# Designs tried in a protein design chat: miniprotein binders against q8wwc4. Part 16

Target 1, 195 residues: q8wwc4
Amino acid sequence: STEEKPQQHQKTKMIVLGFSNPINWVRTRIKAFLIWAYFDKEFSITEFSEGAKQAFAHVSKLLSQCKFDLLEELVAKEVLHALKEKVTSLPDNHKNALAANIDEIVFTSTGDISIYYDEKGRKFVNILMCFWYLTSANIPSETLRGASVFQVKLGNQNVETKQLLSASYEFQREFTQGVKPDWTIARIEHSKLLE
Key: E = the ipSAE of ESMFold2; O = the ipSAE of OpenDDE; V2 = 0.75 times the mean of E and O plus 0.25 times the DockQ between their complexes.

## First folded at step 9 (miniprotein)

Design i25
Fold by ESMFold2-Fast, scan of step 9:
Structure i25 (fold): chain B 195 residues (1-195), chain A 101 residues (1-101)
Amino acid sequence: as target 1 above (195 residues)
Amino acid sequence: SEELAEKAFELYKSGDLEEAIEQLKKVIEIDPDEVLALAAMGALYFEKGNTELAIKWLTEALRVEPQHVEARFLLAFALEELGNEEKAQEIKKKAEELRKQ
């Protein structure tokens, strides 16, 4: 059968971002600076990353609860339609694994930053954010190839097992004159749960 | 999927760099010590392959803010492109020390 994998995209892998390849870091900084210089003097990649982390925690929780109506202003309509079908079909334990608590997001990384114009001359910026987070959801090891398992002690009696998962959220904003400065989620990728 | 990342990368390479440089020159004319603008000039010239100009503007950024981590890394990369590996390594080590802080 034919498979369309997120990995087929010609983009930097999440593990390499921020550590192994300084060229990727330089390229990200150049693009972030171009956004600041030419589109929005108030733009900061650091502030954006913190906001994206909060948005990820919020959106992932709503997805896990199938509260799609509350996502209509945060997620692109076409993306939300596709996600509704995929998420609704997931077992409850997989739905729970989609949700990332803000306190359990252990690492964030900025991936691709894209700047482009459409046929009508509208200006767009897309920023791909990669998140690593811990989940207490009971997912079989066979389902989470490459995931790491951590044990967390809850007081003297309890030990909670947590698994490390990753998700990539692409944020888009239109910078055309007179358009509201709102970010929307244009793509969500979760290779372990939504593939 | 939108294939936006692929199309955006092609557009980025299409030549918005010249417009960016012209606007940054205007910013620097207004505020000659605007570190972000000085560092951006260096980054854009580096991206264009004008390595000597990249070094000039990155050096100016570091004159204004000696502890600017991004400018130090970019300067090291520019020096590596020029084949001055010894100086690049020295500057890179200092940038790593500053980043750790």
Scores: ipSAE 0.005, ipTM 0.186, lowest interface PAE 11.4, mean pLDDT 72

Design i26
Fold by ESMFold2-Fast, scan of step 9:
Structure i26 (fold): chain B 195 residues (1-195), chain A 101 residues (1-101)
Amino acid sequence: as target 1 above (195 residues)
Amino acid sequence: SEELAEKAFELYKSGDLEEAIEQLKKVIEIDPDDVWALAAMGALYFEKGNTELAIKWLTEALRVEPQHVEARFLLAFALEELGNEEKAQEIKKKAEELRKQ
């Protein structure tokens, strides 16, 4: 369902959405296998990606509504502090554009996966997720700087105009023995709305 | 053994892929049917860009355990790198069916 949008409006836009770095794509899958093999036998990149998509929809909605208190367990403290300043200063139409509905997420991809140890021997995995989504928020084309515009219609009348945006969310989990297996958002990037 | 496999993973994290491969070879010399070591060899060679060797070791892992989901996915990725899209998609479909069980 989500992957059906945008429907064949322009093939050139579909090519842009389908762009991938094959080397990074391969390395991501190798690292996912190594996480499964050595850290967590129940880890699945496909299940993780579906969960990340749900988290993106939920977190982006809370950000758009400035409900920062509800994000304290989902987003790293330092990241949330920076986001409060940036989001609060946005005009309302930009805030609305931050929110992605599940049904409006048209493409997801897994970016870099980082596996590392800190100076105390704690084990961490960071997974970058990139999302492309449609928004009905009324933002001037100039502000979006090259974002694609799509018209969604039922029958032969135009019902709604939507714009395509992208956001990148980095998820982190600690795999140290005895630590809760919770994912926390360690980075949020939205080059069109959050600088 | 478990100890040698753990050491191989530590070497991988430090970026020493060649040493990690050497440790896994020792595991395989001791137990030629260690499916995790065979699959890990495939994964490391694939990461190095040696796709033909990756396929060799992944095929060996699947000889030992034909229902190994992760080795099937890795084999499909390696076949995609060689341009064999049709066979890669068939193997991915089977791996996905096995994972859902």
Scores: ipSAE 0.000, ipTM 0.197, lowest interface PAE 11.6, mean pLDDT 72

Design i27
Fold by ESMFold2-Fast, scan of step 9:
Structure i27 (fold): chain B 195 residues (1-195), chain A 101 residues (1-101)
Amino acid sequence: as target 1 above (195 residues)
Amino acid sequence: SEELAEKAFELYKSGDLEEAIEQLKKVIEIDPDHVMALLAMGALYFEKGNTELAIKWLTEALRVEPQNVEARFLLAFALEELGNEEKAQEIKKKAEELRKQ
């Protein structure tokens, strides 16, 4: 009478990793309010987060395919230069694990928001987004220490295993008068794959 | 006071601004130097359009932490709302200098 027991490690880990203390949440809201009030009346952190999730799915797929030329307008030049070396050196299975399908993104959270001016008075906003996603990429479990496993079963003998990974993407926009209102990715962190 | 602060932040998160203000006042009564509570008071009054009270609480936050960048930017924007553009620009410049340290 052994029924299939799907492993829900991803749910437990999502609750733990996605937990935000109240102080950090207040800081994020204050900064989002400042962006709305004084930089862009059309800014919404909720709408930004949805767009960032789409950007993550798109950029991560292009990275996994080493299509760096298509990332030149989306990722800061210095960041892209560093990523080219790191990603190209990865085994194919690790490259595949970098890619997140939008349907496989389980959880998103907004990290730090930085608002600042440079020495020339240019206005910048940086928003750190953290994504948790499922991958079917064939990676040894010891290589992904700390990654959660989720088993999906359909039928008595069929078992599909997926690993839960996380990545952090920092988005930057310049709000200086007359500058193009585009977000670019200023930092990509993936502690399990991109050291 | 940590428990009261957490309750106040949950009320702020849920949009219960009047109740959040009341809980934050209790936190500040117990701990007058609770920077996050002072900063939250400033932000809440600013969101309510009570800009003069926002300036009061943000000034208190800066008394406790003179190098608090968030408090300085909030104060600068509040001063701009009241038409004190010269002082707002001065405070923004100082916030930028502190960021680089």
Scores: ipSAE 0.006, ipTM 0.267, lowest interface PAE 9.7, mean pLDDT 74

Design i28
Fold by ESMFold2-Fast, scan of step 9:
Structure i28 (fold): chain B 195 residues (1-195), chain A 101 residues (1-101)
Amino acid sequence: as target 1 above (195 residues)
Amino acid sequence: SEELAEKAFELYKSGDLEEAIEQLKKVIEIDPDHVEALAAMGVLYFEKGNTELAIKWLTEALRVEPQHVEARFLLAFALEELGNEEKAQEIKKKAEELRKQ
């Protein structure tokens, strides 16, 4: 729908989108190397991040449409159960605001990467991904107080207002020999819309 | 300067590696002992395929903070790419010892 000129919003994005600590960036790179070296020679954090961005766009749309049956293979059972109750109780405008179009994801950050073994010796990797996206959903300003607002030009002399929202998705995979190499969403956080 | 470091990180994420390096150099000019900026220089040069420069900056980070676990692992990674597996394993062992402490 709307073409956005990235340069016009660069300074605002850096101010609003939150500070990503350079130490977290360095740690992420090292942990990606450790995953490659010790768990999976085919792992790439760059490819994972691109896939996670696609997964976020897909899952967020299904959530906004209450298509929970299609999420059963993508989201952990306990997380999906809690999401069903929270999402179905949201007004339609809030449901629409959950959906992130791939073209409107303006910033992606890799948070913590956890590598661990459980008591049975199963190998796990959890990767927290934080996404910042623009939405045209009609949300009252009192609900989004403190959220940033951007104006985008649509055609000549026309301007539409979009709000900037964020969501954090945690992806988990088990690397134990013989286990399916599937990523599952183990946590979804959206402070403005989902508690 | 945290502002310059944040700008460098954002430039890196958008794929502007050369601009990110320029911003990190400004951070280092202001604070030559800024360990995280020194380590970040190592990461960026390694991403560019300039392994020798990556090693240079990671070594500088470790001169300032010898116990920097992340810089040690990155240095080991860079040495492994260069084919120096024996030295890489030595450095990894030290980094693991520091991490567990």
Scores: ipSAE 0.005, ipTM 0.212, lowest interface PAE 11.5, mean pLDDT 73

Design i29 (at its last look DockQ between E and O 0.75; V2 from the best seeds 0.00; counts 0 for: pae O 4.4 > 1.5)
Fold by OpenDDE base, look of step 10:
Structure i29 (fold): chain B 195 residues (1-195), chain A 101 residues (1-101)
Amino acid sequence: as target 1 above (195 residues)
Amino acid sequence: SEELAEKAFELYKSGDLEEAIEQLKKVIEIDPDHVEALAAMGLLYLEKGNTELAIKWLTEALRVEPQHVEARFLLAFALEELGNEEKAQEIKKKAEELRKQ
């Protein structure tokens, strides 16, 4: 009598990632509106967030592969220099954990928006974006204290054990007439990986 | 109040401006001096195209917190929309000064 091991119904724990503080959300929306009103009539926080998500996926992948030369136009020079030293010293499993695929990003939030003028009167906008993503990289739980382990079925794939990680990317753009309208990444933080 | 504000934000994200406004009104009923809710009301009315009501709410926000930078910028924008460029520039200048502090 082959005792049928009870199929543990893996309760797909829907990670309800809590929304940002309502106060911060209001402030973010106000600032986003101000960007639209005073800086760029084509600016959309929704479109920006989608673009930022794509940029995060791309940049994080390149970081995991130590392809720093390909990041020179995307990431601020000073940040890239610091990252090169930190990332190259990471174990391979930690490097792999830096990479987020678009389909593995479970939550995106807009953090703080800052608008500032420099001494030359140039206008800058910084937007902090926070990402939560699932990694299949085998990182010891001891190193990732507080990282929740989730069993997630992504699409038609088999149920895989994933760990939830977070990253914060700050995007910067100069709003000066005649300056190329490009966003650059001015800060990168990967919690528990790049401290 | 935080729960109500969160609900307002979700409604706003879903495109339901009217319901979002109603939820924010509930927040303000609980806390009449809630600066962010007052400012948010101003923002939502700007998006709705009701500049006059936006000015009223933004003025209330600035009554509570005169140094609120974002509310001043929004108020400046609202005044520009009404054609009061002079007053808008004055408010904007003050907002810029406050931002540097």
Scores: ipSAE 0.020, ipTM 0.456, lowest interface PAE 4.4, mean pLDDT 80
Fold by ESMFold2, look of step 10:
Structure i29 (fold): chain B 195 residues (1-195), chain A 101 residues (1-101)
Amino acid sequence: as target 1 above (195 residues)
Amino acid sequence: SEELAEKAFELYKSGDLEEAIEQLKKVIEIDPDHVEALAAMGLLYLEKGNTELAIKWLTEALRVEPQHVEARFLLAFALEELGNEEKAQEIKKKAEELRKQ
């Protein structure tokens, strides 16, 4: 009764992977090593990426449900304040599209890693994570980011259709000695839903 | 060489470090100035604990691209592992100035 179309899903995965840049990967991997080497011997980009995927699924669900109070310890206050207005103004089907089911996140990639010090000498790391996920929400479907292979059988019989969406979450942690090792989400972008 | 580089990086991601080394060597044989392959060799040997060999590859990467910020920081780390603190600090200072540009 429930059937997924393997060819449509597989072709979308290939297009997303085809936009990977191997050169960016090497520089990102070096930065991940340097975090381990100089900041935190327990740091692993592989473990971080899996945790970030879980956080994305959790936070995006809470956003879709407008449960902003539950986000106060996860999302930077200024980011959350701006998101409250934008999310509450969305139509319900757009709100539902924010939520990413963890088993429908088809691709996760590490974007930029920034290692820097602010004017007070505090040490920071920012890690941009990009997620591509499937949704059944009914949204007008043009995407510039390679979702065209999911345009979807149209015929005499109805089939379940999925749209491919992307989101970018930027995670920030202060590594200054003595500071609690917490990651906070400092930027949230959901393509076509939030800007 | 980009096709071989992509294969090498996928092997590296999967933890197949010895196979990744073999593929990176082929990339460098075809393109001796492939900076990211040279830097990847340096990083790979640091992860294997071969600091002296990592320094050789990172030095070669910086010969080709003197302004490669990440390779400079990684070379500085490798030099610190061998006890060359003064040279490492000089290299870090240069890398930080390049990052600000």
Scores: ipSAE 0.602, ipTM 0.877, lowest interface PAE 1.2, mean pLDDT 81
Fold by ESMFold2-Fast, scan of step 9:
Structure i29 (fold): chain B 195 residues (1-195), chain A 101 residues (1-101)
Amino acid sequence: as target 1 above (195 residues)
Amino acid sequence: SEELAEKAFELYKSGDLEEAIEQLKKVIEIDPDHVEALAAMGLLYLEKGNTELAIKWLTEALRVEPQHVEARFLLAFALEELGNEEKAQEIKKKAEELRKQ
């Protein structure tokens, strides 16, 4: 079992306040209502966020292991093609830092919800999810100048240094009649590792 | 004021719906053209199941910003709930065009 220092909880709270303002919450609430009202009566932004967090943990692990073939059903083909080149070229410590363990995701926020139609009348919903997670991967501090660094005490009295990183995953679903009701990752952004 | 609006939205977010409504009304009294507050009132009343009041506030939002996509869809939904399908479709049609990329 691992116990985090109180400083990690306070830092997480401050970051949430910095990225989640009340007007953005209201805008997200309105769009979530409209998805429920017009596209999917089973839709819940709370339930979606929990599922997205699990998807992030799963996909980030597969990316860190360069298991791109297992991502073909989960990530858009053009995105996966770009990621293969970038991820493969990363040092092993950077690859390891891509992976977020579900227990190390310290908070999740909904960024933007876009509802739009293309020229052919296909209906799309894109939901941007922002995740903040701790990693024990050994990344030089100068590389992660914008990241917060924490020390975590393990049950065996060892103090482990962890860094707080963020990643943004954009989930897309097509609501056009007859299309499979599947969410696909249409964008992955990690400014510290995938730039 | 923007500060009062933020307080109202925090109350909405925390689930204190009645106080959120009270503060949103104060925002609207100070700034009758505050579209975000007007739309928030509309959504809040829809979530409470008070469709008539939702229509009132969403209609005000569209008086201020006639091409507000979200407010148009919320109003169309409210009108459909009351059986006014013709007016709902009229309002929805332009919003659907605005959703195209």
Scores: ipSAE 0.701, ipTM 0.912, lowest interface PAE 1.1, mean pLDDT 84
ESMFold2 (binder alone), look of step 10: mean pLDDT 81; pTM 0.765

Design i3
Fold by ESMFold2-Fast, scan of step 9:
Structure i3 (fold): chain B 195 residues (1-195), chain A 101 residues (1-101)
Amino acid sequence: as target 1 above (195 residues)
Amino acid sequence: SEELAEKAMELFKSGDLEEAIEQLKKVIEIDPDHVEALAAMGALYFEKGNTELAIKWLTEALRVEPQHVEARFLLAFALEELGNEEKAQEIKKKAEELRKQ
């Protein structure tokens, strides 16, 4: 553990390519276990991640099409209000770039997991999901360099005509007894397109 | 923070890896094929710097679920740590193929 140059280099590669570093992966697994132990014996982070990936593909497409009324059950009201204003003002090419096809999602990583109670004793879990995906939308050259990095690092397919973008979606579920076991999107971040 | 934390959050924040390992061992004693617990054991030992134990538990996770992408990537990282570049690269390629399926 005295040799930090290889360790630093590994972390940089994992962050750039959307790979979780070992510490983040451990954090995710420990918190997933604790959700299972304390809240829901049927919870699985692997199953959740697959569902989150599907939700991202679906929600991002609706968002790109400005179908905000169809997002009311999936996205928190205050978040949807802010997104409606920002997305509607985007140029069509930027709107198109928001949408991720399932087949074009090249990497998914789990960020922070928060477990907490509010003042009324309601139980909440928030899971931040980070997605890296390819888009054919015509975006400024700054994001085009991201696509090149993907090709150099992974080299598993020809992506020369596509740009690599990332988006972070935070999912929240209430585990209070009697509440339906539905995940709601409580935050959407896209540094290149939204803010 | 405004959030009220469970003991779970405290274990994570404190970096209490030994307590986490002990809890995972209990899960594995109850369900020896709990792939997520097996993979988590591997990850925790990797973080502790016990690379050989990390490989043991990650290999066990892959015995139960050969297509477990996270366990394959972490196994590749552990093998790189031991200097086994050739094997690590092979496992990374397979993990990448599985990720795309």
Scores: ipSAE 0.007, ipTM 0.164, lowest interface PAE 10.3, mean pLDDT 70

Design i30
Fold by ESMFold2-Fast, scan of step 9:
Structure i30 (fold): chain B 195 residues (1-195), chain A 101 residues (1-101)
Amino acid sequence: as target 1 above (195 residues)
Amino acid sequence: SEELAEKAFELYKSGDLEEAIEQLKKVIEIDPDHVEALAAMGSLYWEKGNTELAIKWLTEALRVEPQHVEARFLLAFALEELGNEEKAQEIKKKAEELRKQ
């Protein structure tokens, strides 16, 4: 049950966390196994997910600060070009809301995994990662028409009001022999801030 | 079907593979051609170490969807574990051809 909060005008919502569809869970495990078996014997979806979480925290912070030059090796060129235009057009409070602190990432989910070859026979794996994170950025309710809002009190600290937002980052790696084993962000989606 | 599949996921997370399998069986009883539930059964039995049952369910998934790449690869690996190298290689070759398409 939700209790009444000290600030009666504040809106408090129950946090509804997305869970991986059971079928998607099986698909993810099979595809992770295929990556291990055929592409990289050292691949681990658990280690990848932790690295992706770190990358999300880092990239989202740089985006919020409009430090696009520092993202050139982490984000695909065409994606970065589109993001640069969208992000620079955002108000400062919306830019601040893009940034996720690693400690405030509440839930991480692995979405679709794609394994494919291009017309030149190059091998690619794309992994979609979905992140739910808390932000203290002050954003009008009209802008965040579905965001969850709740108060957080840790130990003896003052109560804070935070908003729960989600973002989806697609990571791509080329497994062609001789190519460096680096993951690049090929897509970023944030339905509340980057429409 | 999807509600039962969600229950299977919750049971798996609690470490109850047998009950997860039982819930997936209920999904399959309602929809015998639910290819993802059939593949999930194969995956769970393979994880449990029941390679013969994994092969059974993966073969059933491929009866419904012969082009299911993930099920083909998993079936090939299960066959390889049983020492059926010739059949495993045949299925791997077909899975690779489908993956490149």
Scores: ipSAE 0.000, ipTM 0.232, lowest interface PAE 11.8, mean pLDDT 71

Design i31
Fold by ESMFold2-Fast, scan of step 9:
Structure i31 (fold): chain B 195 residues (1-195), chain A 101 residues (1-101)
Amino acid sequence: as target 1 above (195 residues)
Amino acid sequence: SEELAEKAFELYKSGDLEEAIEQLKKVIEIDPDHVEALASMGMLYFEKGNTELAIKWLTEALRVEPQHVEARFLLAFALEELGNEEKAQEIKKKAEELRKQ
């Protein structure tokens, strides 16, 4: 019961931290409203967040398996080039830790939303999504400095030890007239596993 | 702690506009020139359907920070809702220019 209590308190702390600032929550609503109002009447931040969570699970799995060719339509070319070099050099246990199963994503939050025009008048929206997920990958504690460790019980059988990791994926879409309405991943950050 | 976390979750995820407004009023009471809180009040009142009060708060935000891009776009949209097309276009054009920079 002692081990169970620390796990509950850690989850409670994460939820509270995610919703401690009403200004950040309203700022996200403002940015989402402006995207809807001025760029895309079908845009919904809630629907986007759900899709981003699915994309994170899918992309992180392919990345962990070094299936970079299958990521060409989902991840920006320059980002894929950098990731290929970094991920390929990782040991297998670190590669496995990059993958997030959809059921193991315990918290998602919307980070910064950027709306900008480049010098040629192209219109862009970047949405930073932050994901917290559990992994069973066996990574030495010194590599995961500051990461939380949880014990998860599967029914009435063995307790499985899982580590809490976070990753930030930035999604970009161009809203310039005539451009395909596709989201691409323009940045991936994983402070524990990627440089 | 768990009950408090659930309340915080409901406030931010359910879209409880009244509770969010009360929290923002406390911020503004402490710092009347808090531009992000002023713009936030404008957004929440607009979502409540109180367009005139939304305009009041957004105008106050722009008085504090005239180049606040988000507040300008929100104000332009709110003015269009009230039929003030000419003023809305003027404010929107300035916001578009600020977005480029």
Scores: ipSAE 0.453, ipTM 0.744, lowest interface PAE 2.0, mean pLDDT 80

Design i32
Fold by ESMFold2-Fast, scan of step 9:
Structure i32 (fold): chain B 195 residues (1-195), chain A 101 residues (1-101)
Amino acid sequence: as target 1 above (195 residues)
Amino acid sequence: SEELAEKAFELYKSGDLEEAIEQLKKVIEIDPDHVEALAGMGAMYFEKGNTELAIKWLTEALRVEPQHVEARFLLAFALEELGNEEKAQEIKKKAEELRKQ
């Protein structure tokens, strides 16, 4: 049931939201090949995307619960400082809407991939991941401008109403020789909830 | 156009590179100079291991946009795969110079 539910949600969201056109998808594949071939032979955009989806589910849940101490190894320090103030100030229903269960993530898109060097020749890769997910949190319509409402079947007899939200998480890693191969979250954007 | 985008994404998620290539061919039929579609054909064939076709499409992308960094790196790797190491190093060096700018 769970496997059919995610596929149904993904098709519905792709029709409603639009997403990166085939050209952007192909551009992403090219940059993924560059990362694999040039920086890290073990890199796979498919495995990265699945890991990023797990990270999003985990981090968004901790943010909704204001468990910031548990995020110190996952989120860049400056980003975490800004998020502490913003999230703590949110009403409980908005905090709950930040959290995405893994099975409620209906669509993922790899956005921009940035490959660059700094002044010292250090190599960086930033990968922007965009997630579309369903929430049962009761958020006023004016706050969710542009959001869609979906009915989800939980078996043949049950219907649950959920709202579609999106969030963008930017992952960063340094590929310079001798640096730990850790991905950190360098940016979190949720225009409906985190302004 | 939106239907083509949805189709390409479904094919990508299923790992069906052959059908993704067919969608890119449709884009190229409409716009033969579409650099990202030309580079995409190269990337798809490179992932399939059809290195000579990858080189063909990447070369065409670079004919349209000579400073396309991603296509240059992919072309260099494809040439290395075929044993043309001298030309691969020249193209790779140029791509690295363009990227640093």
Scores: ipSAE 0.006, ipTM 0.357, lowest interface PAE 9.3, mean pLDDT 73

Design i33
Fold by ESMFold2-Fast, scan of step 9:
Structure i33 (fold): chain B 195 residues (1-195), chain A 101 residues (1-101)
Amino acid sequence: as target 1 above (195 residues)
Amino acid sequence: SEELAEKAFELYKSGDLEEAIEQLKKVIEIDPDHVEALAAMGAIYYEKGNTELAIKWLTEALRVEPQHVEARFLLAFALEELGNEEKAQEIKKKAEELRKQ
């Protein structure tokens, strides 16, 4: 006898990441106010966060393509020089995994906001943004160390494997008088691929 | 009482706001001048949208420790949300002076 097969349908296994701790929201709001009060009357953490997502999508794509010349105005010189050798030495599948499309970013959070002065009296604000995104790049499970793997079926088509990765980008702006009011990326952390 | 304060801060950090409030009340009953507990009460009520209670507890924290920077800025935000712009600006100026120190 012939057994009926279950209907094929799109199957996706998703992991719901926890919400940002409410105390972090309050601390972020206070530090955003300090930035507004002391440095930039037009600063908004909501607009910053959306811009940071756009910057992450753009910068990560350029890194995956080794287009380092186009990153010179977006990424701090020291960080870019360190990344150039690391990224260039990666296998193509790892390079592809660095790139995040905006549509594949499943969760974002604001980490630490640091406001400080250096020994020369230069004023800095650093904002750490954490991004969780899906990638179809084929990365070995050992390399991902605790990353989640998702299986996706499109009707009767083959299963596509997507992996959930995270990256942290630290944005820095110098508020010292006479300095351009530009945000630059001062740190990129990707524990599965770069560190 | 330090164990109760520690438990309350853990609940606060994990987002268990109502349980954090109950533990913080116990801390404050034992030590009415516990600045971090008073400030935490203010922050929790602000997050819950209970702005008037937030102002009450933040004001108590600042009565005990006038130079508590985070409590001053949070109080300014709470006052702005109630439309008390004059007092909010006054507190912002004081917070600016404290941060420079």
Scores: ipSAE 0.000, ipTM 0.168, lowest interface PAE 13.1, mean pLDDT 71

